# Designs tried in a protein design chat: VHH binders against BTB/POZ domain-containing protein 2 (btb2). Part 11

Target 1, 284 residues: BTB/POZ domain-containing protein 2 (btb2), of Schizosaccharomyces pombe (o74778)
Amino acid sequence: MSMNSSTEISQEPSIMKPVSSISSFVFNAGFLQGTFSDTTLIIKGETYHLHALFLGRSPVLLQKLIENNPKGDVHYTIEVETEDPYVTKESCLFVLSTLYCDSPRIPAEVNVCSVLAVSDLLGLDTLAFEASSLIEKSIRPETMESVIRFLDPNFEGLERLKMGMYPRFTSGLFNKAIQVMYNTLVSNWNTEYARLLCNLPFEVIKDLLESDKLTVGASSMARYKLANEIVKMRASFRKQNHIEGKGDESVVLAFDEGSRGIQLVHIAPGAESRRKIWKATSVR
Below, E stands for the ipSAE of ESMFold2; O stands for the ipSAE of OpenDDE; V2 stands for 0.75 times the mean of E and O plus 0.25 times the DockQ between their complexes.

## First folded at step 4 (VHH)

Design s63 (from b07, 13 letters changed; framework vhh_3k1k_2)
Fold by ESMFold2-Fast, scan of step 4:
Structure s63 (fold): chain B 284 residues (1-284), chain A 125 residues (1-125)
Amino acid sequence: as target 1 above (284 residues)
Amino acid sequence: QVQLVESGGALVQPGGSLRLSCAASGFTFSSYAMAWYRQAPGKEREWVAGISGDSGYTFYEDSVKGRFTISRDDARNTVYLQMNSLKPEDTAVYYCAAGSPEYWEKLYSGEYDYWGQGTQVTVSS
């Protein structure tokens, strides 16, 4: 065909130096070497010498570049202020480097939560969604506390957990986390989950322990025993750390009269029940 | 005295694997960023991979992504480059480089404080 014939007779100039791919050149000369840097970027007190052309791939940085140089001066100085503890120098270095390449991959060694935080800060939606996906796939007992603390660092409550600190990207992560907890709580409550369970708000503990999705032995007694141990652990933790509030937590095993013999486990904030046929255990 | 000593270079067939090592001495290794560069015959020296100090965040050139892995052992003052699925195009002298984080501008400009003498990697059938 004509295409094959054309390529066969193509002459390559012997005096022309080999050229790297655009992505290799941009990453090496631009990001690593800082060749022809025209922008001073300051994030959380750290200074980076970079290029407006590549930083413009971030909608947040593009807006700052436009605002700080409306007349098209040759040098830019822009700053991004944040108090987010997940924004670290190392995560900024990685995320900024992605602006100098196509289809960046998040390495296994990088803190993916920090990558999401910086991606959100810089308006890099695709990278933020990729980071969120990796967090979701990493949820297991050993990573659970880190994920929950990422969603709700101050243990504010269920609404924060459902949204996360970066709602556009972290919504839905709690649903995956809670499903993992339903299947693994019995095996991990006093080990991987111990600290987490002591810090979670009452409503989250109540919903978790009362859920019919919680994989626990077939009897209500197994659920009652587990709930009672967790509530006691929480009370001991609060007493030891002087964070005990007005509500005492208690576990109740109640008889359902309508079902004549069915028992259910109920977690209560300590108000005395008017039910005459339930057993209560209070946490001090 | 500061020294960077590379080792592990060899002749290997296409599709083979090699692990390069760079032993460092004379400075506080854990705080330094480490990098691997390579230079093929008649070509410019090019960056291959980098790893930050302390946190160990890694960065790779497009042509080696998914094939090469950079890592460090701060207890042994050593940085490694694990090379898999080697191609004839990977034939080059590989150099180790170290840069202090207090000179961040130099690292961004590609100027590292210390360089090794290089180790030859040849991929040939």
Scores: ipSAE 0.000, ipTM 0.184, lowest interface PAE 15.6, mean pLDDT 78

## First folded at step 5 (VHH; framework vhh_6qgx_2)

Design g1 (from b07 with D54R K106A L107I; at its last look DockQ between E and O 0.55; V2 from the best seeds 0.66)
Fold by OpenDDE, look of step 6:
Structure g1 (fold): chain B 284 residues (1-284), chain A 125 residues (1-125)
Amino acid sequence: as target 1 above (284 residues)
Amino acid sequence: QVQLVESGGGLVQAGGSLRLSCAASGFTFSSYAMAWFRRAPGKEREFVAAISGRSGYTFYTDSVKGRFTISRDHAKNTVSLQMNSLRPEDTAVYYCAAGSPEYWEAIYSGEYDYWGQGTRVTVSA
């Protein structure tokens, strides 16, 4: 009579906190815990375990799910390839979490630029626009450098700045930034703001100072004086901070079809630009 | 009874390393997110790091990114915080917490279900 000692594995009652809503359950169990996941998603070498039902809210992921499971496997493996430096594990987690939520807000703790990048990558246009809007709202003289860096991390030029890295969402941000700087220069010119200008790329300063919208003292001469002061400050700043290789900057008066303007030019090292007056060829 | 017991705190020089550990008991460990919070003298409690349950996703406050690493051992019911390149501003009492965040912001908030008694970390200049 062999006494089969049934070791009752005392299933410790999993004290699962009663979930108050479907949204809470979906977020906690579905996204955060990865319970019931049927999809392995790989982005930049990081792995996420999620459910295809929620991932399908991304048009990019939906397409990949359809393409990569022709046999009807129970488990999906999909990979999104990107070399975008603004795509981070943190931003991926956040953006992916939004697929499990209704109308998510971008929290202050998450990098909004990275949210934009991941949203663009995954075809989440609404979230991308929201991120873009937040970036726009964040534009201040103090944040100008960071915004410019985001729009053109490699400083490729003015055209790239105007479009940004995500043209659908970042086009126009540069113009808005320039407008903020313009307003600042006109209404609240001080030494502190001048210092901020010293950190901006030459092309940005050129665009700012050459703009016909920059009405300082309602005279071309006033504009010239201001531009010259800024150039001097920038030169001083470069000298003090031992910044080499950016060349010398100079302001010239430009005449085009009866209108007086200014141009900002680079002076080659050793070339005394004697020309204070330049005929602006109308780049039509 | 639910218990969270922190260990590993102490005095360390700036640039040094310390590993905190929290032993959990009295609940289904794998079903909870685990987190570390800290309270510096005269300051409010702040989020440091969190790690989800089975998924193992990690979350960090900005000031500790690249320096601190949170991990968990499901077999031992422990969560650890490896702290490298410690700074005087990291001086605080560190608390272990367990919870089930229901939305994104809750991961970072102090709304966890269970808390440890804390372990003191002092970083000298």
Scores: ipSAE 0.808, ipTM 0.931, lowest interface PAE 0.6, mean pLDDT 88
Fold by ESMFold2, look of step 5:
Structure g1 (fold): chain B 284 residues (1-284), chain A 125 residues (1-125)
Amino acid sequence: as target 1 above (284 residues)
Amino acid sequence: QVQLVESGGGLVQAGGSLRLSCAASGFTFSSYAMAWFRRAPGKEREFVAAISGRSGYTFYTDSVKGRFTISRDHAKNTVSLQMNSLRPEDTAVYYCAAGSPEYWEAIYSGEYDYWGQGTRVTVSA
C-alpha cells in the first residue's frame, strides 16, 4: 500500500561559519588580541597595546598621537597622566574597548562613575553623557552615599556638590539626589542615610528638613522630632570624630507659612546662647 | 580534536589556597581568550575570571577580585587560576573555557566555544 508522507527532513547544519561583522572582528582581533598593535598607551601605570587608527576616535588620544615624534620608530608610545581615583583599570579597559565599537552600551559589570571619569579624561562626550544619565537613574537610598561622594570626594562643600567633579556631565545630579531624598528620607535617615546626613553641609540639611517638599507626618511635632534626631546624630558624629570649630546646631519651632513649623539654627563657634537670639515663637 | 583538561581541585579549609590548571590542545592557544566559570550546588554557572589572547588583559567577577589571579603560559598552553583566601561560598565545580569574544559582554557570558569537564573545589568551614 502507498504511504502518504508530508514529512520534511532536517539536515545537520553546515560547520561553515558566516563571516563575522567588521565590528565584531575588530573587537576580538584588534582590542582583545592586539593583532598588529602599533601603540603602547599608558594610563596610571597600566599598559595597553592598541591601534592608533582606533585610538584616534578619542580627541584627547588623537592629539597625543599627532604630538608624538618617535625617533625613527614606527611604534607610538603615549601616556595619559591622571591622579583621579575614579580612573581604574577595569573602566579604562571598557572605555578603550568602545573605540573599537560603533554602538557601545555601558554594562552592569562596570562602575558607571568610573566610566564617566575615564570618558571625560579621553574626551568621549557621548559616553560621558550616557554614564551621567545612568547615574541619575540609579539614585536610590542604597546608592546615595556613593553618588554624593562621587560629586564631592574631597568634602569641598555645596558649590562642589552642585557641579560635581566633571561639571559638563555632573551638573544637576545633586539636585536629582535631593529630590530622591525628599521621598526617601523619613524611612532611611537612621539607616542608609545616617553617615551621609552626618557629612552633608549644614546648609543642605537645613534646606532639606525645612522644605515643604519633605513630608514627615501629620504635625509639626513629627518634623521637629525627626530634625532633632538628625541634629543630635550629626553632633555625636562630630564629637566621636574630633571635628571641632563648626559650632552647634539646633531646631526650634516656628509657626509661620512655608516652614512646616520648624527652623534649623546654626550657632557660630564660640557664641553663647542669649535672650537676644530667642525668637518670639513657641518651642513644643 | 579540541581538549580542555582541568586539574588542581580538592578539599581545602577556609582561608586556604588552591591553584587550578587547564591544559589546552587542538587549537591555536594564543588566539583564544580563556576563562574560568563555576557552578555551585543548586546554582547557575557563573563567570569567575577571563584572560584575553596575546594582549593578556584580565577580567574578574567582583566577589573574587584581589583573591583570585588568572594567568596563562603560552609555552605550555595552560591557563591557571590561583585562588587565595578561599571561603565556603567558593565551593563549586570549576570549568575552563576557551573562545573568541566578539563584544564586551561576551567576555563574561557562557558563549565560549570549548569547555572542559570541570574540577571540584570544596572549601570547608
Scores: ipSAE 0.616, ipTM 0.864, lowest interface PAE 1.3, mean pLDDT 85
ESMFold2 (binder alone), look of step 5: mean pLDDT 84; pTM 0.864
OpenDDE, look of step 5: ipSAE 0.799; ipTM 0.928
ESMFold2, look of step 6: ipSAE 0.572; ipTM 0.844
ESMFold2 (binder alone), look of step 6: mean pLDDT 84; pTM 0.858

Design g2 (from b07 with D54R Y103L S109T; at its last look DockQ between E and O 0.51; V2 from the best seeds 0.00; counts 0 for: pae E 2.6 > 2)
Fold by ESMFold2, look of step 5:
Structure g2 (fold): chain B 284 residues (1-284), chain A 125 residues (1-125)
Amino acid sequence: as target 1 above (284 residues)
Amino acid sequence: QVQLVESGGGLVQAGGSLRLSCAASGFTFSSYAMAWFRRAPGKEREFVAAISGRSGYTFYTDSVKGRFTISRDHAKNTVSLQMNSLRPEDTAVYYCAAGSPELWEKLYTGEYDYWGQGTRVTVSA
């Protein structure tokens, strides 16, 4: 740096700036520059040069630092193993940076689902709860498929959907997603929700379409028509992807004198005769 | 006296590649984060990519992720932006910037201390 203050920002205010906070200074020199880094941290093959003092704010990393006793040179090498696809390089950088700050904020530019995944991995409960809250607030037709996939990335079914992959933080998100779907299904079923509805478990589709909370009021038979279109769409999806041996789905009118309704039925392979007989005899 | 000088801009067809370079002088290069921003015709300046100081961490806007690569050479005091799979919407003046961001948000917001004059990139087709 020259003796001339050429790096000084021009047009400073007439009032002297307050002294930078220690956290602001540490963010630049510590996190970004790696000054005096003493730890090599490895997550999913990516390497980070960081500081044991700050990493110790993660219960998970603290335990690994304690287990990896320093040799005479006081340098740590620790690894966190995961196969979680939501643990990404970008989200690791953000979450690790929060260990160098007192009150970090999750910016709109980062993938909040990945922030939740990394926060869970590193035992950062406050940040994980904040991420979950942001995910909940973001649930709408345009984001619904990504939220549902985040809850059940391996298509395991209803029990996984209810809990998500990070149960302490994601339990309840599915219920919120379903509540949003009650108000948005009719106008989005064949567009924003098309792929999602094809991949949801039958039990979820059944509960959604049979629910009193879903309003389908354009025609006396509007609910029947919508349900049948969705069942047809799901069947076409299975055909296009060569999925066989799953049986059939159908919609049955379930009204009698003074009432009307529908029932979605899943017919296992080889059970079609019982379904046919049931339709003919079951409504009372 | 801090100076940032961009080079490597030009005209390229969609799908092509360009490599931008920024030569830095007048400051301790390794202690600053370096960034690329761009200003498309009729638009405000937007963040493209950044690289931290000695740690070498990289940051990208979503629209360039996987296509652009930022790198720095501490021996030559240069930062580079390798731009692959270029699209017409990448047409802009690209600016090199240097700073010491004190918070995460400042990496992306253009809170950098020093700026170059820019180099023009035009992607046709």
Scores: ipSAE 0.430, ipTM 0.785, lowest interface PAE 2.6, mean pLDDT 84
Fold by OpenDDE, look of step 5:
Structure g2 (fold): chain B 284 residues (1-284), chain A 125 residues (1-125)
Amino acid sequence: as target 1 above (284 residues)
Amino acid sequence: QVQLVESGGGLVQAGGSLRLSCAASGFTFSSYAMAWFRRAPGKEREFVAAISGRSGYTFYTDSVKGRFTISRDHAKNTVSLQMNSLRPEDTAVYYCAAGSPELWEKLYTGEYDYWGQGTRVTVSA
């Protein structure tokens, strides 16, 4: 009968410095230290010792708290399951900490995409919108690739990009990003921006260059020329960086019911570039 | 009297590792968050890492994520910084700090109550 001596870690009441405000106290003693925690929260294998009262500010966590205390236990154990790669320990800590604050600001040190992910996960819409807004504000030609990756990390296609991974908060971000690119291309076409285009998925480039919003000069020919230059640059980039297997890209002039446009075509590896003048048949 | 005494600094080659240690005394160690800051030559002091008290939550600046690990030993009243894959840009005087941050942002801004004298880390190319 081996008496498992449960070493009661004597919680010596650490005389916490008189905290000047309730907010400071709950952040420090509550969130940061976990003092008098009544809730064990598990997210992606990480454990957080928190307080049910504050967690109840999340509709998702509130529901879990209600569901997991049928016996009226003093201690709650709840788990939030997710496979979202943008849910990180850091972002969880931050977002969870906001439950202890009145008006949380997203600091620059925290990944805003991850904040959005966790906020969505926990049903914190206000914080999610704030994160989304920050992402929108961060859209630049230089950040375009990162934004695109966030919207469609698996490069599933244009429809996924348009919605993003969190449609309630990410819908429209792609369009904004594209608009920024349009403006950039029209106002300040240079080699540096061209390089940025080399890193973007074909579908994005296709959407960008086929758009009537891209007013490069007064003629379809000017658009074609630009598109062709971009395609060549992309090809060169692939060659220089030994990017194999993505096939070739080609620009075709398209005529649809009196309107002249361009079409970007992906040529599969090994497919003979039959210059087929594709007559865009108007799908009625 | 409150004391924070850093140790473990030195010269290391790029790609090498160092372990910094800070011995704390004169206050209730478990009630304070512990942090490491660094000051490179000609630069301002910057946040490196922090670890909360009993909860043991860890915080890192982006540039050290995946390379540095902060830990604490409550029995010994020590905080450590394991630094792996060191880079020349990691060259700095590293300072141990103790405090009770009131807000998330204050973890990074250096609003700590107590500071050590620092230990010099030099990473050669």
Scores: ipSAE 0.659, ipTM 0.869, lowest interface PAE 0.7, mean pLDDT 87
ESMFold2 (binder alone), look of step 5: mean pLDDT 82; pTM 0.842

Design g3 (from b07 with Y103L K106A L107I S109T; at its last look DockQ between E and O 0.04; V2 from the best seeds 0.00; counts 0 for: pae O 13.0 > 2, placed apart)
Fold by ESMFold2, look of step 5:
Structure g3 (fold): chain B 284 residues (1-284), chain A 125 residues (1-125)
Amino acid sequence: as target 1 above (284 residues)
Amino acid sequence: QVQLVESGGGLVQAGGSLRLSCAASGFTFSSYAMAWFRRAPGKEREFVAAISGDSGYTFYTDSVKGRFTISRDHAKNTVSLQMNSLRPEDTAVYYCAAGSPELWEAIYTGEYDYWGQGTRVTVSA
């Protein structure tokens, strides 16, 4: 019976929610609220107030927890040092939150490359493979440059491109990127791919433009014209950006190469200019 | 009874600053995630920023990163949104919300349990 007096027995509205599932409680009360946190985790100078029980799901963090002793209390303080620019506060927050979940999903608002970097740092192989898969599926003209930079952020060259910075997870992404370029280069070389093509190693440009997998127009002269335009663009880029000591690049017709019809040639720095570059033809 | 009361809205010139405040009562303030959402004229309500409970983690939509700062004052039971470098596109009614997101995406898109009535922000010129 509802009563409104000083002797009334009633159930006043409570700020307590009904009991949530274990997984929802752990995410909300644990990760978001920090209830009963017992660990200070430091990554790249950023501090996270978390729980050793859940952090222990990371093999890397578990080892650090096992090796640590509290300083005068039961609180853990552990640190993970890295200079990796892809390890960001936002990606660390997301990846750490996955330790409080059973089936995390990588949402669109997080940088997948950074998720891969943090996942590798923390030994979270399943999440790192999922991130790598999402990167592979996202490879298209407008994302290609960022994917290539992620593989080789310091411009180390072809061997780094092939492996990436996290070889267990990034090996093979470059090959997938090249496969996409075979289907998209002709329409995008002077737009979405312009800066990328200017920065790629000559070996990559040569293999790409000489490959039978790249179809350029109806004639072998169309491929020759495209290759020359790209070589000119690369030369202009080097001049505009004051990049010296790289030598010259040129394109010659090579009719004994089957469907390719061209050969890209690199002339080392300091070699004298030649009026004509040509190649002997052979027939089997 | 849970109550969220926004204040600090008004008219401001582009490039200016404004500070929104939300006073919370009727629950354990430090235990809830607090968020700001906004509804621009003719548009759906969208996420702006959130701050977690005692851990103090902050979350922002991309368009406000570096310009807006969410913070909370546990002694006064308030959450604030400092809005700098305001743009005409920031014009909206801003709503304070409180809740317990159950997973990562719910921070940005989840149904928060409690909502304020909103405060209007207009950015001109």
Scores: ipSAE 0.438, ipTM 0.793, lowest interface PAE 2.6, mean pLDDT 84
Fold by OpenDDE, look of step 5:
Structure g3 (fold): chain B 284 residues (1-284), chain A 125 residues (1-125)
Amino acid sequence: as target 1 above (284 residues)
Amino acid sequence: QVQLVESGGGLVQAGGSLRLSCAASGFTFSSYAMAWFRRAPGKEREFVAAISGDSGYTFYTDSVKGRFTISRDHAKNTVSLQMNSLRPEDTAVYYCAAGSPELWEAIYTGEYDYWGQGTRVTVSA
């Protein structure tokens, strides 16, 4: 008569100790630990276990939650599709974390461009504007290339630069960058701008160099000299990188009715442009 | 053997400062995000701060933002937590942890491979 004493291990319900604040609880237990997650969110193949209540703070996610749970299931599965290269796992995690917080701030160390991308994707306009503002504030000679690349990663041209990749938030950033460039180009004529100037499309360089906002001293000659140095640098860059077929660039002095300026001209391969001085006929 | 050894805890008055340090050994330090957690009396362990393995990205819980700074020294295999403007509510045992190399992955998963034994911080009113 072997008395199998089934020791019922009474698992005493671990009394959830009161968390000091709802915000701390929500962030730690909710976002960090995924406790009682009711939502599977998929972005670019990455899976996040989160909470519909907080995800609903995103208008995009809210819409998806509504659309994907017509039966009133306890668990939501939603997917956000994107091919945006600036949408990364890191940026998604950060931006998603902000849905669990009040007054989200972007840490200085976080990739602001990626935050902007994800914020735009999820319809978080406030955060997107904040990111845009931070990008704007970061514009300096040393960061100019990164900003320009963010606006036009493929160097498609001036119109793309003006709009950026997220027009609602990136329009105008180029103008601000250009203003900084105009103000600093002469004083910071060093390696800081070299790569950028070498990679920018001809039309952008033309616009930059021909602009009256670019003041180099008090003389058209100084402006010409600067432009010529840039053209030489670009030419050297093309040579060093074996970039063929784009032709040559040249700077000419242009005389318009009462004003001396410069013109950047493209020289087709094989064409010897001997013209150092062009009369700009005012096309009325 | 993997070890995380915290130091720098103690008694401090409100408004004071402490610097915690965690010495890591037995693993590739740069391949791990490092984090600080704390457990106050009668409370659950909570996240305080983290720093990525490679990028140097940092993240803080809201209650310590602007007051605490997490940093790491790769040459010494240490992670530090500078705590300024300490408050009585900061009283806790602080734990060092090592997790994923990616900061946000480590934060999101809440999974850390290694934990220290903790150092006690007491902030008096």
Scores: ipSAE 0.000, ipTM 0.222, lowest interface PAE 13.0, mean pLDDT 83
ESMFold2 (binder alone), look of step 5: mean pLDDT 82; pTM 0.841

Design g4 (from b07 with D54R S55T Y103L K106A L107I S109T; at its last look DockQ between E and O 0.04; V2 from the best seeds 0.00; counts 0 for: placed apart)
Fold by ESMFold2, look of step 5:
Structure g4 (fold): chain B 284 residues (1-284), chain A 125 residues (1-125)
Amino acid sequence: as target 1 above (284 residues)
Amino acid sequence: QVQLVESGGGLVQAGGSLRLSCAASGFTFSSYAMAWFRRAPGKEREFVAAISGRTGYTFYTDSVKGRFTISRDHAKNTVSLQMNSLRPEDTAVYYCAAGSPELWEAIYTGEYDYWGQGTRVTVSA
């Protein structure tokens, strides 16, 4: 057994202890211990023993406190209802604790997307903006899928992606993610982005691969090959996951007008025969 | 004199369970946050879990969420750590601690005022 353990007992205090600072007392005795708590707050079936004075720093909670004590009761009981899966017990604890602090910061240990969700729920715009800024700064190939899922957790499509689930704070994050993808797609399409590209709406894949902001070698052949690999990967994904009725996707190199770019085409299930006929009669 | 005494450590197979207990004496800990830290061989001591005083709010490091449960018994002045689905990476000496965190970060990384001597947990493959 090592004698370098940190198990040694702490030094004994003096006979007179310093009074707690206001900040130490408020956080520890107030938030953590619930000393003098006057409010029961309920979020998603979890209860919190808190203080109306501090909760009043949330405009949402202040409104509920005013509405739930018109008769001057001594104890408040308020509830915030939500079905948002990003509102978690852990993120609620953190965000509520910020009401007991002067200058809170978002630690690395908390889920920043969940902090944004709870901050939005409680009307804490400064904290929600800070969370959004951290998400934006964290956008990399390794985090891209989780950011996109956060923006559109129910696979609603492009319009949801553009706004996200908390538009005041998440509008524009998708555009930032796309800008990162223009610079990182070629190196990551079959690794970090593989699952993401399989799940993105066709409209997004089409716009991404057809854009002149995406650099893929010096010729249309490099772009054509990449686009074909991604379309094949998406088709394999649909097959492996038994996703039917989505039609067919393909990449064409040339048009009647003499265009030498690529075009991604999607043949909807009801139009599949027409697009296959068009493909067979066109220059490939 | 304040003392924290851990018990319940031992050898367990991967996938198994173990329950650690920490008995407090010399003061009532109902107004203190209590925590578990661990030190793996060759590594620094790291946070595992904490529980607040009277409110009972719980805090966990990511690697143990869903597997470990911290609880306290105010009448017996004890805190427990139920460890399920144990992995070889959980092998460490586990330390009980008590203190009064001044801010959020201190729950996870702050210097707690009182520490136990530790109990060894070994998870074999």
Scores: ipSAE 0.572, ipTM 0.848, lowest interface PAE 1.7, mean pLDDT 84
Fold by OpenDDE, look of step 5:
Structure g4 (fold): chain B 284 residues (1-284), chain A 125 residues (1-125)
Amino acid sequence: as target 1 above (284 residues)
Amino acid sequence: QVQLVESGGGLVQAGGSLRLSCAASGFTFSSYAMAWFRRAPGKEREFVAAISGRTGYTFYTDSVKGRFTISRDHAKNTVSLQMNSLRPEDTAVYYCAAGSPELWEAIYTGEYDYWGQGTRVTVSA
């Protein structure tokens, strides 16, 4: 009767050494590792395993959590639907990570436009404003095109540019961009900046050149000359780059109630270059 | 063949410094986020630091912030971890890992394509 003494190896529960801080624990164990996750979050087909308590810091997610727990289940499944192209997995991960932090900083390496998009989506206004501020600070003649593309990716027009894709956060950005361009043009006109103008949409150029804020040589003629040079440069650029179908641009001197201004006119392809008609538009 | 080879580990006194290095080969180094992990005795592997291959952005676990610095040398295909003000709690086997091109994805998923064998760091009191 050989008593097989089964030595029960008492696996002593490895006492997890207390993480140095609650913040570190929450971020590492919670966000990074998904430990004790109670929430499945889906955004644009991507799944995140997170914690309802922290997600509740987003008003949008909080609402979703409340709506999707009618049965009092321990596990939440929530989905945020969006077709916004600026909402990316990377930006979602970053923005979601901020829900596990007290004072998130937007790192320079993260696409700030995408951060703005996700922040807007999730109702994180503070972060959205911060992102918007960073975009504003990034506005330079060299970055203007990218900013314009962000504000109006489909080139729908000047009104869209003025509002942007996220009007609560982007409505002032176009004006700021234009101001930067004005300052640049007034202070330092060079071939490099001219090239930058060649890449901008007609509507932007029109707004820029027709603005009374553009003071060149304190004369309408000087303004006209500059505008005409820009138009010629743009035309040359189109030719050199084989950009077809965009028509031609022309500058016209305009007289309105004693004030001299300029108008930028788009000439449709095939339309006879009608002579520089001085249209005195009487603004009734 | 993909290889990650860690070096620079050893014994150091508390308050001392070490520089770990990881030499990468067999893959496009610039296309990967690189990270350091550590495993202390009786503990699970934990994230220490990561650096983006694309942007050079760095991320650190809170316990090493201000003390550790992760860097890349693209010319040499190396990632380094400068460890200053070392503490006994930093004692671990440190592992180099190559993950997703996207830093936050790599950090979040904890999934890395390649791992080194590790280098031991011992910090004495």
Scores: ipSAE 0.121, ipTM 0.548, lowest interface PAE 1.8, mean pLDDT 84
ESMFold2 (binder alone), look of step 5: mean pLDDT 82; pTM 0.844

